# VH-VL binders against b7kms5: the designs that were tried, part 328

Target 1, 80 residues: b7kms5
Amino acid sequence: DTFETVRNTIRIESEVDESLRQLCHEERITKETWLEAAYLYLCEKPEELAQVIQLAQERLSQRKAIADYKRAKTMQERFL
Key: E = the ipSAE of ESMFold2; O = the ipSAE of OpenDDE; V2 = 0.75 times the mean of E and O plus 0.25 times the DockQ between their complexes.

## First folded at step 22 (VH-VL)

Design b_9 (framework fv_miptenalimab; at its last look DockQ between E and O 0.79; V2 from the best seeds 0.63)
Fold by ESMFold2, look of step 22:
Structure b_9 (fold): chain C 80 residues (1-80), chain A 124 residues (1-124), chain B 107 residues (1-107)
Amino acid sequence: as target 1 above (80 residues)
Amino acid sequence: QVTLVESGGGVVQPGRSLRLSCAFSGFSLSTRGVTVGWIRQAPGKGLEWVALIYWDDDKRYNPALKSRFTISRDNSKNTLYLQMNSLRAEDTAVYFCAHRVYSFEKWTSWFDYWGQGTTVTVSS
Amino acid sequence: DIQMTQSPSFLSASVGDRVSITCKASQDIKSYLAWYQQKPGKAPKLLIYAASTLQSGVPDRFSGSGSGTDFTLTISSLQPEDFATYYCQQLNHWPLTFGQGTKLEIK
């Protein structure tokens, strides 16, 4: 009695998405069930969940730095 | 009632080995989610985490000890073990076994039940 | 490794006093911190988990606060049974690490 779902849109780096799609295909699962299983598994090992969160924060910082660089380059080009 | 009882401590020479045991009552080591570990305390010193073993036999070690110490369990005896090899004077301590609990709501864990400890003395 | 630094290392106080023990993490550990009490010759006993949640059966004179890097354990009115050594522990990074302890002694 778990058929209630929420529709979400997420953006994933293309190399990561390609690898995840290949894994899900080989294992005959969906990305959504993989995501749910990964989260539930990690909640039972919060010491490992913490490591995943740290990695997620590092990736978030990288994405923000790239976005800031692109904005700065656009501003530089506007002043030419 | 949950109880943890350590045994196997004693006096050993440097370079020797010793195996500690921790017998559990009130729950089964084979139950999903059950996670247990070892913490030690040198005389007059603070607490130092040694190792942790999850229900699926996944293991984590203090990196300083990993090369010499092995955590394991025997589900049929409901017993946790710590194999300690190449013992050094700095390994002299009281060794506690402990049960780890986690929370989905808090996304963290803690050690809720502890044994009374077994003493290991490494002396020339 | 995350270093957990407690202060003070030693505290002398009287029954009825309000005391605070601080714990500082060398990096952000969110609220993933536990406090333990240990009496001489005994195993540690859990007091507080997740920085501020009291363990069942712990007297409400104990409280925990803080997040990130700075944490405080407070005992609002010391009782004779509270004279012990107190440890914080972070559970956010491998290896799991404890503070060096704060010995709370009767004045």
Scores: ipSAE 0.538, ipTM 0.859, lowest interface PAE 1.8, mean pLDDT 91
Fold by OpenDDE, look of step 22:
Structure b_9 (fold): chain C 80 residues (1-80), chain A 124 residues (1-124), chain B 107 residues (1-107)
Amino acid sequence: as target 1 above (80 residues)
Amino acid sequence: QVTLVESGGGVVQPGRSLRLSCAFSGFSLSTRGVTVGWIRQAPGKGLEWVALIYWDDDKRYNPALKSRFTISRDNSKNTLYLQMNSLRAEDTAVYFCAHRVYSFEKWTSWFDYWGQGTTVTVSS
Amino acid sequence: DIQMTQSPSFLSASVGDRVSITCKASQDIKSYLAWYQQKPGKAPKLLIYAASTLQSGVPDRFSGSGSGTDFTLTISSLQPEDFATYYCQQLNHWPLTFGQGTKLEIK
């Protein structure tokens, strides 16, 4: 087996990232191997994967809403 | 070659308990990714999912049945069980055990092998 | 819960006919759908999984299509052994649910 890796840049909500980093540190793993393992595990339980996907979609919607609000606010500030 | 054979069905009175068995071969429940479940079919009716058990002993139930039914397994005997308590007339059905597979590529699962079923009749 | 509604509930056809059975999900289930065939007194048999993938050993006259909420099982040329009841099932949302079934009868 080969363990060729691909570079990724991900943005994680600060509180979630801190909690995840702490967990990985305590368990002597990395966020990378955590993500790999979590994905593989969920693929083996597609029903659970569906729940995670739904949660992920909700979080994405929240991010978008926040982003839109920030953009609107910035625009208002520019014209005031 | 996967085979599933149900047993333990019979006629019981309401309120009684019954345990169904499913003898399987061609796979091991402890093998990662292997999942099995129970599906029932009332006379002249459609299919209803009952319960599912994963290789890691994680279990899922039909919410309507969770309080009365328990799915379990014995790897040493290659047998799946369904403990049914407080049986009701509406539990009358053929009970099938089925083998479930999943796909990494398609992110879904399906029941690829089914037993012939065992009949449970709940009547006074 | 996700409701699966099949149409029609009963279908009469002749050998050689092209027949289609539809399955509608109350929610978007993507392609997470399976089709089963059941004959009287027998266990269900898997025909199609992931909405459109033919199970090994199943004749290629069977095909599945659709995604989201609308799905179709098609038999291109009906054979005598195809008269049975057919069920769709969604498999990625708890609780797992089946359609009410479509009984395919000889005309």
Scores: ipSAE 0.610, ipTM 0.885, lowest interface PAE 0.7, mean pLDDT 94
ESMFold2 (binder alone), look of step 22: mean pLDDT 91; pTM 0.934

Design c_1 (framework fv_pozelimab; at its last look DockQ between E and O 0.62; V2 from the best seeds 0.63)
Fold by OpenDDE, look of step 22:
Structure c_1 (fold): chain C 80 residues (1-80), chain A 121 residues (1-121), chain B 107 residues (1-107)
Amino acid sequence: as target 1 above (80 residues)
Amino acid sequence: QVQLQESGPGLVKPSETLSLTCTVSGDSVSSTYWTWIRQPPGKGLEWIGYIYHSGSSYYNPSLKSRATISVDTSKNQFSLKLSSVTAADTAVYYCARIDFYGTELVPFDYWGQGTLVTVSS
Amino acid sequence: AIQMTQSPSSLSASVGDRVTITCRASQGIRNDLGWYQQKPGKAPKLLIYAASSLQKGVPSRFAGRGSGTDFTLTISSLQPEDFATYYCLQYWKYPWTFGQGTKVEIK
């Protein structure tokens, strides 16, 4: 009943991460096993999976926008 | 894993326009800022300018009137055009990446191998 | 433009020597200072950014120090592969400017 794990560096938005961490603590699970379970669950739920993918795409877009803004700000500071 | 490679004519006549392209692999040009730097033979380094994937650019005032940097996201390339060249523009031209660690600037962490452009009649 | 002055312009050293290169800015540049190594016929290589942050993959014998106007690059024990020309770069204000370089030659 052993399995191989892969190390990943996953960056999660702070508020989401905190909420997820609290949930995992209350339910005596880990963030990692929660992610695994959520993915496996969604693999059997095509409509729900599609919704999650859409939401993930939106969040990615937001992350990119924020990153672009921060970088631009850094570069703009050098004009002052 | 990130690789940059300059390409373009190695010989340009005076008063003509120098044109170079930097092809990026291992990273998207939409991820960060990109820059050109040149080095005359046996001389030091001169920063030319940068381009952002949105098209925003800035040039060294010493070259501003003649330099144009552009980005082509579809080809994952960015380019340099330098008009009205003279012998003083003979140099090895490098393309490089401007990266960030969080909000901390990391300038020129990856370079192309450089390409010599000679201005001669 | 901010002027970057490196010293010395050149130096001779032996393997195992401690080498120190200085870069002085004409005005304060905080810690926005980078150090680059260039070997003949090759592109410069980033060694240090943010005055003292070691770039990934760079040997720990390289160290950057300083803030404001005075900066130093130190090679604690010079290795054969370290003979090269070194440049500092300020990227606090546009245009970004390099020092004139310091050539480290074998004695």
Scores: ipSAE 0.664, ipTM 0.931, lowest interface PAE 0.5, mean pLDDT 95
Fold by ESMFold2, look of step 22:
Structure c_1 (fold): chain C 80 residues (1-80), chain A 121 residues (1-121), chain B 107 residues (1-107)
Amino acid sequence: as target 1 above (80 residues)
Amino acid sequence: QVQLQESGPGLVKPSETLSLTCTVSGDSVSSTYWTWIRQPPGKGLEWIGYIYHSGSSYYNPSLKSRATISVDTSKNQFSLKLSSVTAADTAVYYCARIDFYGTELVPFDYWGQGTLVTVSS
Amino acid sequence: AIQMTQSPSSLSASVGDRVTITCRASQGIRNDLGWYQQKPGKAPKLLIYAASSLQKGVPSRFAGRGSGTDFTLTISSLQPEDFATYYCLQYWKYPWTFGQGTKVEIK
């Protein structure tokens, strides 16, 4: 039996992606199987899942802060 | 859908303060930069300035420091006050959004419908 | 302040014609140029940003070109609903400034 799959695109910070690609290569797995396994493992670990959610929220906030900084620089450069 | 709507008095006496409010729906005033633009009847467009919710702002020197733009995040609104008005300040006043697609600046991508403010005795 | 000069001030054309409007900046503005359409009694509507990027929902007959000081807006096949005044905007240096407008009349 095979699982039905959905194709999606995601964007990952380049340093994280490089590390993840190397791990997957060394362990002879794929990014998609790693993602599936990580999620399934965490679903049965409520405290660990909560910590991962907190980290994800923190990283999302940092990405927004970087975008806001670049946008502010764009507005600042337009002063004479 | 993003919508902007100006509100405020349509008639203002000379030397008094013009005060307008822009109500934003479908977006947050904390998300980007907001602006006012005016157009005297039958004439071209003049940019007044902008505000960011943190207080960063710019004002067109042509207004000689008479303009103040402010944000009220709890009401999702931003406002214009223009002091010491004269007949030269008679115009249609528009509120608008300064947006970004990613980090690409997109000026005045959404506008209110405009409100005519007449300055007369 | 950077002055934006549009030409012509007005033009008349027939439905189906190709129409070109020019905007010239008094100094270089990179590609920080927008084009807006305004119909009588209505707010301006963004057509083009970054000199050549088409805003979502704008018909593909509108095209922008240029960089530096010389810019054009072209309507490849003029339609009756394109009767309007068109403004360019430089948004490189403050204060951001509009051109004086070009009125397009349908014959």
Scores: ipSAE 0.597, ipTM 0.893, lowest interface PAE 0.9, mean pLDDT 93
ESMFold2 (binder alone), look of step 22: mean pLDDT 94; pTM 0.956

Design c_2 (framework fv_pozelimab; at its last read DockQ between E and O 0.75; V2 from the best seeds 0.66)
Fold by OpenDDE, look of step 22:
Structure c_2 (fold): chain C 80 residues (1-80), chain A 121 residues (1-121), chain B 107 residues (1-107)
Amino acid sequence: as target 1 above (80 residues)
Amino acid sequence: QVQLQESGPGLVKPSETLSLTCTVSGDSVSSTYWTWIRQPPGKGLEWIGYIHHSGSSYYNPSLKSRATISVDTSKNQFSLKLSSVTAADTAVYYCARIDFYGAELVPFDYWGQGTLVTVSS
Amino acid sequence: AIQMTQSPSSLSASVGDRVTITCRASQGIRNDLGWYQQKPGKAPKLLIYAASSLQKGVPSRFAGRGSGTDFTLTISSLQPEDFATYYCLQYWKYPWTFGQGTKVEIK
């Protein structure tokens, strides 16, 4: 059996990425296969999937807020 | 894929208010900062000011008393109003995006095609 | 306001020439300097930001250098499509200000 992979860029929060890398190293897997497996698992778990989606939405909101803050700070520096 | 397009009257009488709208596609006006720049015929470029959907704005002191920039998120547009115009305000007006790579500013990476506004009686 | 003095105001060059445009700020602006290209009847196009960062899609023959007060835009080998007016922009302090432009003409 063979499968085709798609290249993409995934940016992960540094602390989460560090923990995930450690886990993958210990379990002799990759972040890619971890993500694939996690998604496939969750596809069979609708309640858990809903929880993960909610958490993902919250994290996205946090990322946006942080980004907005950093941009605002950059713009404000030019008043000084 | 980001596109900006200016629209509004090309002729304004002295002492009246110049009004332009920039329609944004391919990006949300809520994503970053947006700006207006003008260029008198055969002359250089003048930065007018910027706007953020939060209401944060700044205007060039040369135009601060007369310029107002606003955002309409529902229409994905932002606009410029310049009051009490004179012949000196005759120019091509450009809207543009102020982007960021992380926290690093990338000013004016996308522009509208520009629209000529002539102030004449 | 920070004054940007661009030089020369105009220059004549031939295809293949190395062209250098200078922009001087009246005070230090760190590396918050952009370069734009404008062709007649068209909007300016971003070439360089942060003094030396090449904008996506811009040919590598364009290069920006400098920091503080003195900046340069270099076109290593002028191409036919490069005949245009070039502007520098400081965006370190408000109000943001442009240089007066450099027109690159065909010799």
Scores: ipSAE 0.672, ipTM 0.936, lowest interface PAE 0.5, mean pLDDT 95
Fold by ESMFold2, last read:
Structure c_2 (fold): chain C 80 residues (1-80), chain A 121 residues (1-121), chain B 107 residues (1-107)
Amino acid sequence: as target 1 above (80 residues)
Amino acid sequence: QVQLQESGPGLVKPSETLSLTCTVSGDSVSSTYWTWIRQPPGKGLEWIGYIHHSGSSYYNPSLKSRATISVDTSKNQFSLKLSSVTAADTAVYYCARIDFYGAELVPFDYWGQGTLVTVSS
Amino acid sequence: AIQMTQSPSSLSASVGDRVTITCRASQGIRNDLGWYQQKPGKAPKLLIYAASSLQKGVPSRFAGRGSGTDFTLTISSLQPEDFATYYCLQYWKYPWTFGQGTKVEIK
């Protein structure tokens, strides 16, 4: 029994990736199966899904703010 | 796919204001920095300046404070106004994107096709 | 403003030739140097950024080198579509400035 898979690349904060890698190693699972299981679990748990979405929105906002700050610094350093 | 399209009058009278709009598709004007560059016929390129949706901007002193660039996020456009024009302002005007690949600044990675503005009475 | 001087102002070459264009900055610009190609009636196209980084979709026969004040663009085997005017751009300090251009023509 096989099913179709999709290959993608994603960027994960290094501290989170290390923690997730350690968890998967200890539990003898893969990142892929953890991601699939987490999503399938949350699909049936609307209150828990909402909390995860809120955290995801906060992390997205933080990533954007850091990127915007670095870009602004890069543009600012070019004034004489 | 990112596309930029200049629009505006091709003929402007001396002493009046040149006004151009760049319409962006395939990207948001809120995503990065946007710019105008001009090229007099048969001549080289001159950078005019940039705008960021935060209000951050720069203008080339060669324009003697006559240039203003602005952003309209609701229309996904940015614009150029150049006041008190003379024949020396006759040029092809290009809009372009200033982007970042990760932390790396990449200037003018996409350009519009350009629009000729002639200053003549 | 930082002045960018290209050499030569024009050159004639045959298909298959190696072509080298130089760009000199009036003061150090680190590696904040771009190269652009422009064909008649068209907008410039980015070829190289950060002095040596090849833009996606640009053929590998284009190579940039240099840092500080002296930079080169090399076309290792000139193709018919490479006959154009080439501009360097410094983008270290404002105002960002282009070189005067190098016209590459068929011999």
Scores: ipSAE 0.600, ipTM 0.901, lowest interface PAE 0.8, mean pLDDT 93
ESMFold2, look of step 22: ipSAE 0.593; ipTM 0.893
ESMFold2 (binder alone), look of step 22: mean pLDDT 94; pTM 0.959
ESMFold2, fold request of step 23: ipSAE 0.586, 0.579, 0.587; ipTM 0.895, 0.890, 0.888
ESMFold2 (binder alone), fold request of step 23: mean pLDDT 94, 94, 94; pTM 0.960, 0.960, 0.960
OpenDDE, fold request of step 23: ipSAE 0.658, 0.657, 0.660; ipTM 0.936, 0.936, 0.938
ESMFold2, last read: ipSAE 0.542, 0.578; ipTM 0.882, 0.887
ESMFold2 (binder alone), last read: mean pLDDT 94, 94, 94; pTM 0.961, 0.960, 0.960
OpenDDE, last read: ipSAE 0.658, 0.659, 0.654; ipTM 0.937, 0.937, 0.936

Design c_3 (framework fv_pozelimab; at its last fold request DockQ between E and O 0.61; V2 from the best seeds 0.62)
Fold by ESMFold2, fold request of step 23:
Structure c_3 (fold): chain C 80 residues (1-80), chain A 121 residues (1-121), chain B 107 residues (1-107)
Amino acid sequence: as target 1 above (80 residues)
Amino acid sequence: QVQLQESGPGLVKPSETLSLTCTVSGDSVSSTYWTWIRQPPGKGLEWIGYIYHSGNSYYNPSLKSRATISVDTSKNQFSLKLSSVTAADTAVYYCARIDFYGSELVPFDYWGQGTLVTVSS
Amino acid sequence: AIQMTQSPSSLSASVGDRVTITCRASQGIRNDLGWYQQKPGKAPKLLIYAASSLQKGVPSRFAGRGSGTDFTLTISSLQPEDFATYYCLQYWKYPWTFGQGTKVEIK
């Protein structure tokens, strides 16, 4: 009642999503409340947050590389 | 809002090199593919080629030996050089973006306003 | 290179008319077909990509149809701002090639 929310869409790797979906189901929570709780819990723990940020940076780099590869393949297929 | 703007000399002498720069705002030149298209006055459109910031490129076979497209990420610009020009190279030159909406290729979704280059002695 | 032939080369129409422009490819291009609008002294503007997908900000009176070699652009109710030259583009195989254009004129 005191929460103002924003609607967003996100994309999550299939295996991670499956695991997170199962966890949320078992614990009777939602992905949204899990995300909020994870952030709030970690924001007061600088070393643990830094590790999460490092992993996020690594995953972002991997996603960019995969996207670039797929786009390059799309452009490459148009040669004779 | 993505905006592209061509710049460069409007008059080039035969046999010299035509050189144009496209300045990009509202997007990064490292985000996708960038391209040049030209249109002789009163005529249709001809695709010149593309560049990706890694250096990956394609050139229309009719221009492959004379055209070079390059990227300057520090200035957020890409450029066209066309060597050994003749009167046949007189055209409005456009820079444009080749992008992807998800996995869908979307050619030339944004264009510069164009710049006329006249090849004349 | 894949040649793109537009028909007609020009047409005259009135506001409110339904206008259909045809584009034919010399070989199959799947649905890798775009439509562009160009007004005098201006850059082309993307209307349709992937043969039938409407670009953001383009009015729904524009519709693209076709696959393979035969494609159409239809303007269901021509508006004053639609008088322009229209180009199709194949982007399946290099070099990407435009049709020669169709000029849509007032009256």
Scores: ipSAE 0.592, ipTM 0.889, lowest interface PAE 0.8, mean pLDDT 92
Fold by OpenDDE, look of step 22:
Structure c_3 (fold): chain C 80 residues (1-80), chain A 121 residues (1-121), chain B 107 residues (1-107)
Amino acid sequence: as target 1 above (80 residues)
Amino acid sequence: QVQLQESGPGLVKPSETLSLTCTVSGDSVSSTYWTWIRQPPGKGLEWIGYIYHSGNSYYNPSLKSRATISVDTSKNQFSLKLSSVTAADTAVYYCARIDFYGSELVPFDYWGQGTLVTVSS
Amino acid sequence: AIQMTQSPSSLSASVGDRVTITCRASQGIRNDLGWYQQKPGKAPKLLIYAASSLQKGVPSRFAGRGSGTDFTLTISSLQPEDFATYYCLQYWKYPWTFGQGTKVEIK
């Protein structure tokens, strides 16, 4: 079987990335194939998908908050 | 991919208010800080101030009494108003992005093409 | 406000020349120094940030050095497209301030 792949940059929280990396290593898979498989699995599980989406939204909000804080702090330092 | 474009009247009468808008594409105005910079003809650059999507802003003390920068997230724009203009405010006005790499500032990595505003009666 | 003094105000050079522009801050600004290139009728373009970090897409012939109060922009081998006016910017303390500019002209 052959298929086309798309290159992109995915930033993952360090602790999650490390844990996922470890899992993939133990299972002899890649983060990429894990993500593909997880998505395909969830596509057949609407309730679980909804839960994952909610969790993803929460994590996105947290990322934004942290980013905003860091930027604000950087800009604030220039008043001192 | 990020593009900025200034728009507004190119002619303003003395004592009136200069009003410009910067339209941002390829990035969300909610992602970072945005700034205005001006350059009188044949002269150097002057930083005017910045705006954050939360509404937080800061202005160059040389202009703070007259300058107002605002952001419109719904239109992905931010604007500059400069009141009580004089001939000294004649300049090319630029909008630009203030970006970050982590906690490291990357000032003015993208600029608009600039728009000339002439103050004349 | 922190004053930024560039030197020289102008210089004449030929293609292939090594060009060095200096920017001096009236007080320490750590490495919060940017370099910009501006061509006539165009907006400034970011070349260097954080005193020595090359902006993406900028040719490697451009190099920034320095910290504290003394900074330099070096063009190792001047190209035809490099004739322009260059500005330094300090963004360590508000208000952020530019140098007066250095015009690099054709000899």
Scores: ipSAE 0.659, ipTM 0.930, lowest interface PAE 0.5, mean pLDDT 95
ESMFold2, look of step 22: ipSAE 0.583; ipTM 0.886
ESMFold2 (binder alone), look of step 22: mean pLDDT 94; pTM 0.958
ESMFold2, fold request of step 23: ipSAE 0.573, 0.561; ipTM 0.885, 0.877
ESMFold2 (binder alone), fold request of step 23: mean pLDDT 94, 94, 94; pTM 0.959, 0.959, 0.959
OpenDDE, fold request of step 23: ipSAE 0.650, 0.649, 0.654; ipTM 0.928, 0.928, 0.930

Design c_4 (framework fv_pozelimab; at its last fold request DockQ between E and O 0.73; V2 from the best seeds 0.65)
Fold by OpenDDE, look of step 22:
Order: structure tokens, then sequence, then C-alpha cells
Structure c_4 (fold): chain C 80 residues (1-80), chain A 121 residues (1-121), chain B 107 residues (1-107)
């Protein structure tokens, strides 16, 4: 039983990544298999999936805001 | 994959306002800074100014009193208006993207093809 | 405004030649220096940013060096498609300013 994998670069917020890594270590799983399992689980849970999507959208918005701030700071430094 | 394209009148009368629009595809105008640059025929390049999707903008002091850059996120466009034009404003006008690799600035990694604007009576 | 002075204004070279263009800033600009290539009737193309970082898709024969006030663009082996005008850009302080350009012509 073999399956094809796709290489992905996933950037995770440091605190979440640390917590997730710790969990995966304790449970003898990987972040990859965790993500796969979580997604498959949620596919069978439409209400929970909707909640996760909403949370993901909020986190994306926060990431964008932080990125915008950092870029703005870079641009502002050139006024000095 | 990112593409920019300038559009607008190629002829403007003296004292009138030059108006150009840059249409962006392959990227959202909400993700980067956007800039205008011009080049008089046979001459060098002059940076005009930039705009951020939030509306924050800055202009070259040489043009600040006359230049206005705006962004329309709904159309994925940004525009340039230059008032009180003279023959000295005859140039090829380019729109371009200001990008970032992390916090590292990457200026003008994508350009439009440019559009000639001639100021003449 | 920071003045950028390129040298030479023009040069003639042959295919295979090593070409070096210099750009000097009137004051320190750290490594906030870009190099652009422009062919007739075309928009400039980014070659180098941050003084020495090669833009994606740009051939490795292009190299940028320098920091502070003195910068160089080097084409290790000039190719037919490299005949063009090259500009440096400082983007350390506003307003951002370009050099006057260096035209690389065929000998």
Amino acid sequence: as target 1 above (80 residues)
Amino acid sequence: QVQLQESGPGLVKPSETLSLTCTVSGDSVSSSYWTWIRQPPGKGLEWIGYIFHSGSSYYNPSLKSRATISVDTSKNQFSLKLSSVTAADTAVYYCARIDFYGTELVPFDYWGQGTLVTVSS
Amino acid sequence: AIQMTQSPSSLSASVGDRVTITCRASQGIRNDLGWYQQKPGKAPKLLIYAASSLQKGVPSRFAGRGSGTDFTLTISSLQPEDFATYYCLQYWKYPWTFGQGTKVEIK
C-alpha cells in the first residue's frame, strides 16, 4: 500500500508550530499526517469544517495585516 | 505571471491633466506597493511615486504638487494623474510593482509595457 | 536627492567580453541598489536588487557588487541579447533616483 505525496512548503506561526510539533512528537505522528488526518476528519464534519475555515480566514487576515505593517515600516525607513 | 498594462490618452494639451490607468493581472493590488515611472524620449528614468493598497502614497518632490496616484481594488487597478502638464511631461509612462521578499524590498520586478504620452497643442 | 552617477555613459564591446558598469551614489545607500536592463522600445527589466541579489530568471553572467557608495554591474561574458542600456537605481532614500544610464553597444 503506497501513495504519492506532494511536496509542500507550509509556513506556520511559531507558537502554533511548536505546540503542533510537541503534540506530533508525543503521539508519534508527523505534522503532515496530522494535517491529512485533520482534513479528512473535517470533511465528514461540515459544521466543524465551517468553523475551521472561519478561523483560518481570521488568521489569514491577521497575517496580511502583519505583513502590511512590516512592509510599511520598511518603506517608512526611507524617509529618515 | 504578474502582468501590468498602462492605458490612457496618448495626447494631452498643455495645462490639462494627464490621466493613466494601470491594470494588474496575476496578482492583487492589495498585496504590494505600486509605482509609476516615466522616461522622456531618449532620456533617463524618473521615479514618480508609489501607492499602497491602503491609499498611502508618496511622490517625488519634483512632481508632488501635480501628481496623484490612486488605487481601485475592485478593478485591480491603480492610476496616475498629472496636472498642469507641459512639453516637459512628454514621456513614456510605466507602471510597475514594488515587491518584498519577506522584509527585503524588491523594486520594480514587474513593469508594464509603457505608454507614450505626448503633450502638444 | 541622492545623485547616482554611472560610468561610463556608453561603451562598445564584443560578444564574449567582460563588461563592467559602475554606479556611484552621492551619499551612502547601504545595499539598496538595483540594476535594470532596457532595450529599445521596451520597459526596463530588473536584473539585480539589494546590490548583489540576482533576480529570478536572470542569467548568472550578470553580477552585482558593492555597498555604501560604489557599485558595479558585471557581465562576465557578453551575449548578443545583452546589448542594451543599463540603469542603476537607489531606493535607500526618497526620492528614489536612477543613474543616467550606460549604453552597451556592439563593437
Scores: ipSAE 0.654, ipTM 0.920, lowest interface PAE 0.6, mean pLDDT 95
Fold by ESMFold2, fold request of step 23:
Order: sequence, then C-alpha cells, then structure tokens
Structure c_4 (fold): chain C 80 residues (1-80), chain A 121 residues (1-121), chain B 107 residues (1-107)
Amino acid sequence: as target 1 above (80 residues)
Amino acid sequence: QVQLQESGPGLVKPSETLSLTCTVSGDSVSSSYWTWIRQPPGKGLEWIGYIFHSGSSYYNPSLKSRATISVDTSKNQFSLKLSSVTAADTAVYYCARIDFYGTELVPFDYWGQGTLVTVSS
Amino acid sequence: AIQMTQSPSSLSASVGDRVTITCRASQGIRNDLGWYQQKPGKAPKLLIYAASSLQKGVPSRFAGRGSGTDFTLTISSLQPEDFATYYCLQYWKYPWTFGQGTKVEIK
C-alpha cells in the first residue's frame, strides 16, 4: 500500500526558508506537514485566509519590482 | 511554450510608415523585454531596438530615429512603426524576446517566424 | 558600434567533420556573446549564450568558448541538420551587433 503524494518544486526567499526550517526543527515537524497544516487551518478561517492572500499578493508584487529593478540595471549598464 | 507571431502588411509604399504587430502567447508582455530584428533578403541581421512595458526603450542609431516600439498589455502585443521608409527598409522583420534566466541576460531566445516587408511604389 | 567579424565567411564540410567558426569583437565584450543558427527561410535559433552556455534543447556537439574579444563555436561532429548559416552576436554595449555570418555547406 502506498500513500499518494504529489512532488512539487517551489522557490522561497532564503531568509523565510531559514526561519521556517528552524521552526520545523524546533517543533519536530517537516516543511510539508507545516504547509499542509497551515492550508487546512486557513481553509476553516475565511478572514485569516484573506489576510494571508493579501500578504501573498504584496510579496508577489515586491518580488516582481525587485526583479525588474535588477534587470533594468543590467540593461542600463550597456549604454555607452 | 512561448510563441511569437508577426502580422502586418507585406507591401509598403516609399515615404509611408511600416507598421507591424507581434502577438505573444505563453508569456506576458509585461514580464520580459521585447525586440525587433530585421534581415534584408540574402543579407545579415540588424537589431532595431527594444521596449519594456514601463516604457524603457532603446533604438539603434542606424534607423535615424525613425523607429518606435510600443507595448499593448491589454492585447498582449508589441509593435514596430518605422517611418519614412525607402527601398533600403525592405527586409524580413522578426519579433523576439530578450529574457533573463535567473540573473543571466539571454538575448533573442525566442523568435517569431518573420514577415517580409517590401517597400515598393 | 562594436564590430563583429566572423571567419571564415563560408566553408564546405562533410558529415562527421569537426567545424570551428571564429568571431572577433573590435573591443572587449566580456562573455556577452551569443551564437545563432539560421536555415534558409527560417528564423534564427539561439544555440549559445554567455559565450559558452548551451540553450535548452541544443545538442552537446555544439560548444562555445572565448571571452573578451576572441570567440569560437565548434561543432564536434557535423550532422546533416547542421548545414546552415551561423551568426555571432555581441550584447555587451548598444547597439547590439551581429557578425556577418558563416555559411556551412555540404561538400
């Protein structure tokens, strides 16, 4: 018998990952069980879920802005 | 997968404006830099310039300020206008992407099929 | 503008041959050099970026080397699908410029 799971690849900011890794170590859990528990908890909490979604949207916007800035610097350096 | 397709008239009269559109699929026009390159029949390649959705741009001085590249985010398209054309502007015009793999700049990693524009009276 | 000179302008080769194409920049371009393959009636295809990095899906028989002003593209064992025109591109300083091309033909 086999428990059915899905393998995923994600990229997480290094400081967030380090903090999450330390939390999981201290609490004797794994990152995947933490992610599952966090999602299941939020599914039952509509207002808290909305706050998390808002934060996720803000972080997505910040990631894009940082990437755009770095890329713009790369393109700008090529002027004479 | 990213796909680019040029469209526009294949025949343009001298002194008029050449106008081409590139339709982007599999990527957002807001996520990359976009470019045009041309190739006169039987000859080499000439870079025209680029646009970023913020309006940041560069144009090859060889085009003597006649080129304008624009982005239409609502249609996921970008375009080229080349004013005051002459027979010397007869070429296959390609749209292409300028992208980044991580922090690494990768020029012209995907190209459209190309469209021949002939300048003739 | 930075001039890119390819050598040779054309060559004839047989399947299985090792082929080397040279590209020289009129001034230093670091490793901001790309190689493109173009077959008649088709758009160019990116082979190599950053002088030596293979684009996804490009066979390992293609290898780029060089930095600064002198660059090479080598095809270690020429295949029938490799008969094409090859262009180098400098993308360090604007305007970005292509070499004049090297046509690789069947003997």
Scores: ipSAE 0.597, ipTM 0.898, lowest interface PAE 0.8, mean pLDDT 92
ESMFold2, look of step 22: ipSAE 0.567; ipTM 0.884
ESMFold2 (binder alone), look of step 22: mean pLDDT 93; pTM 0.955
ESMFold2, fold request of step 23: ipSAE 0.556, 0.594; ipTM 0.880, 0.893
ESMFold2 (binder alone), fold request of step 23: mean pLDDT 94, 94, 94; pTM 0.957, 0.956, 0.958
OpenDDE, fold request of step 23: ipSAE 0.646, 0.642, 0.647; ipTM 0.919, 0.918, 0.921

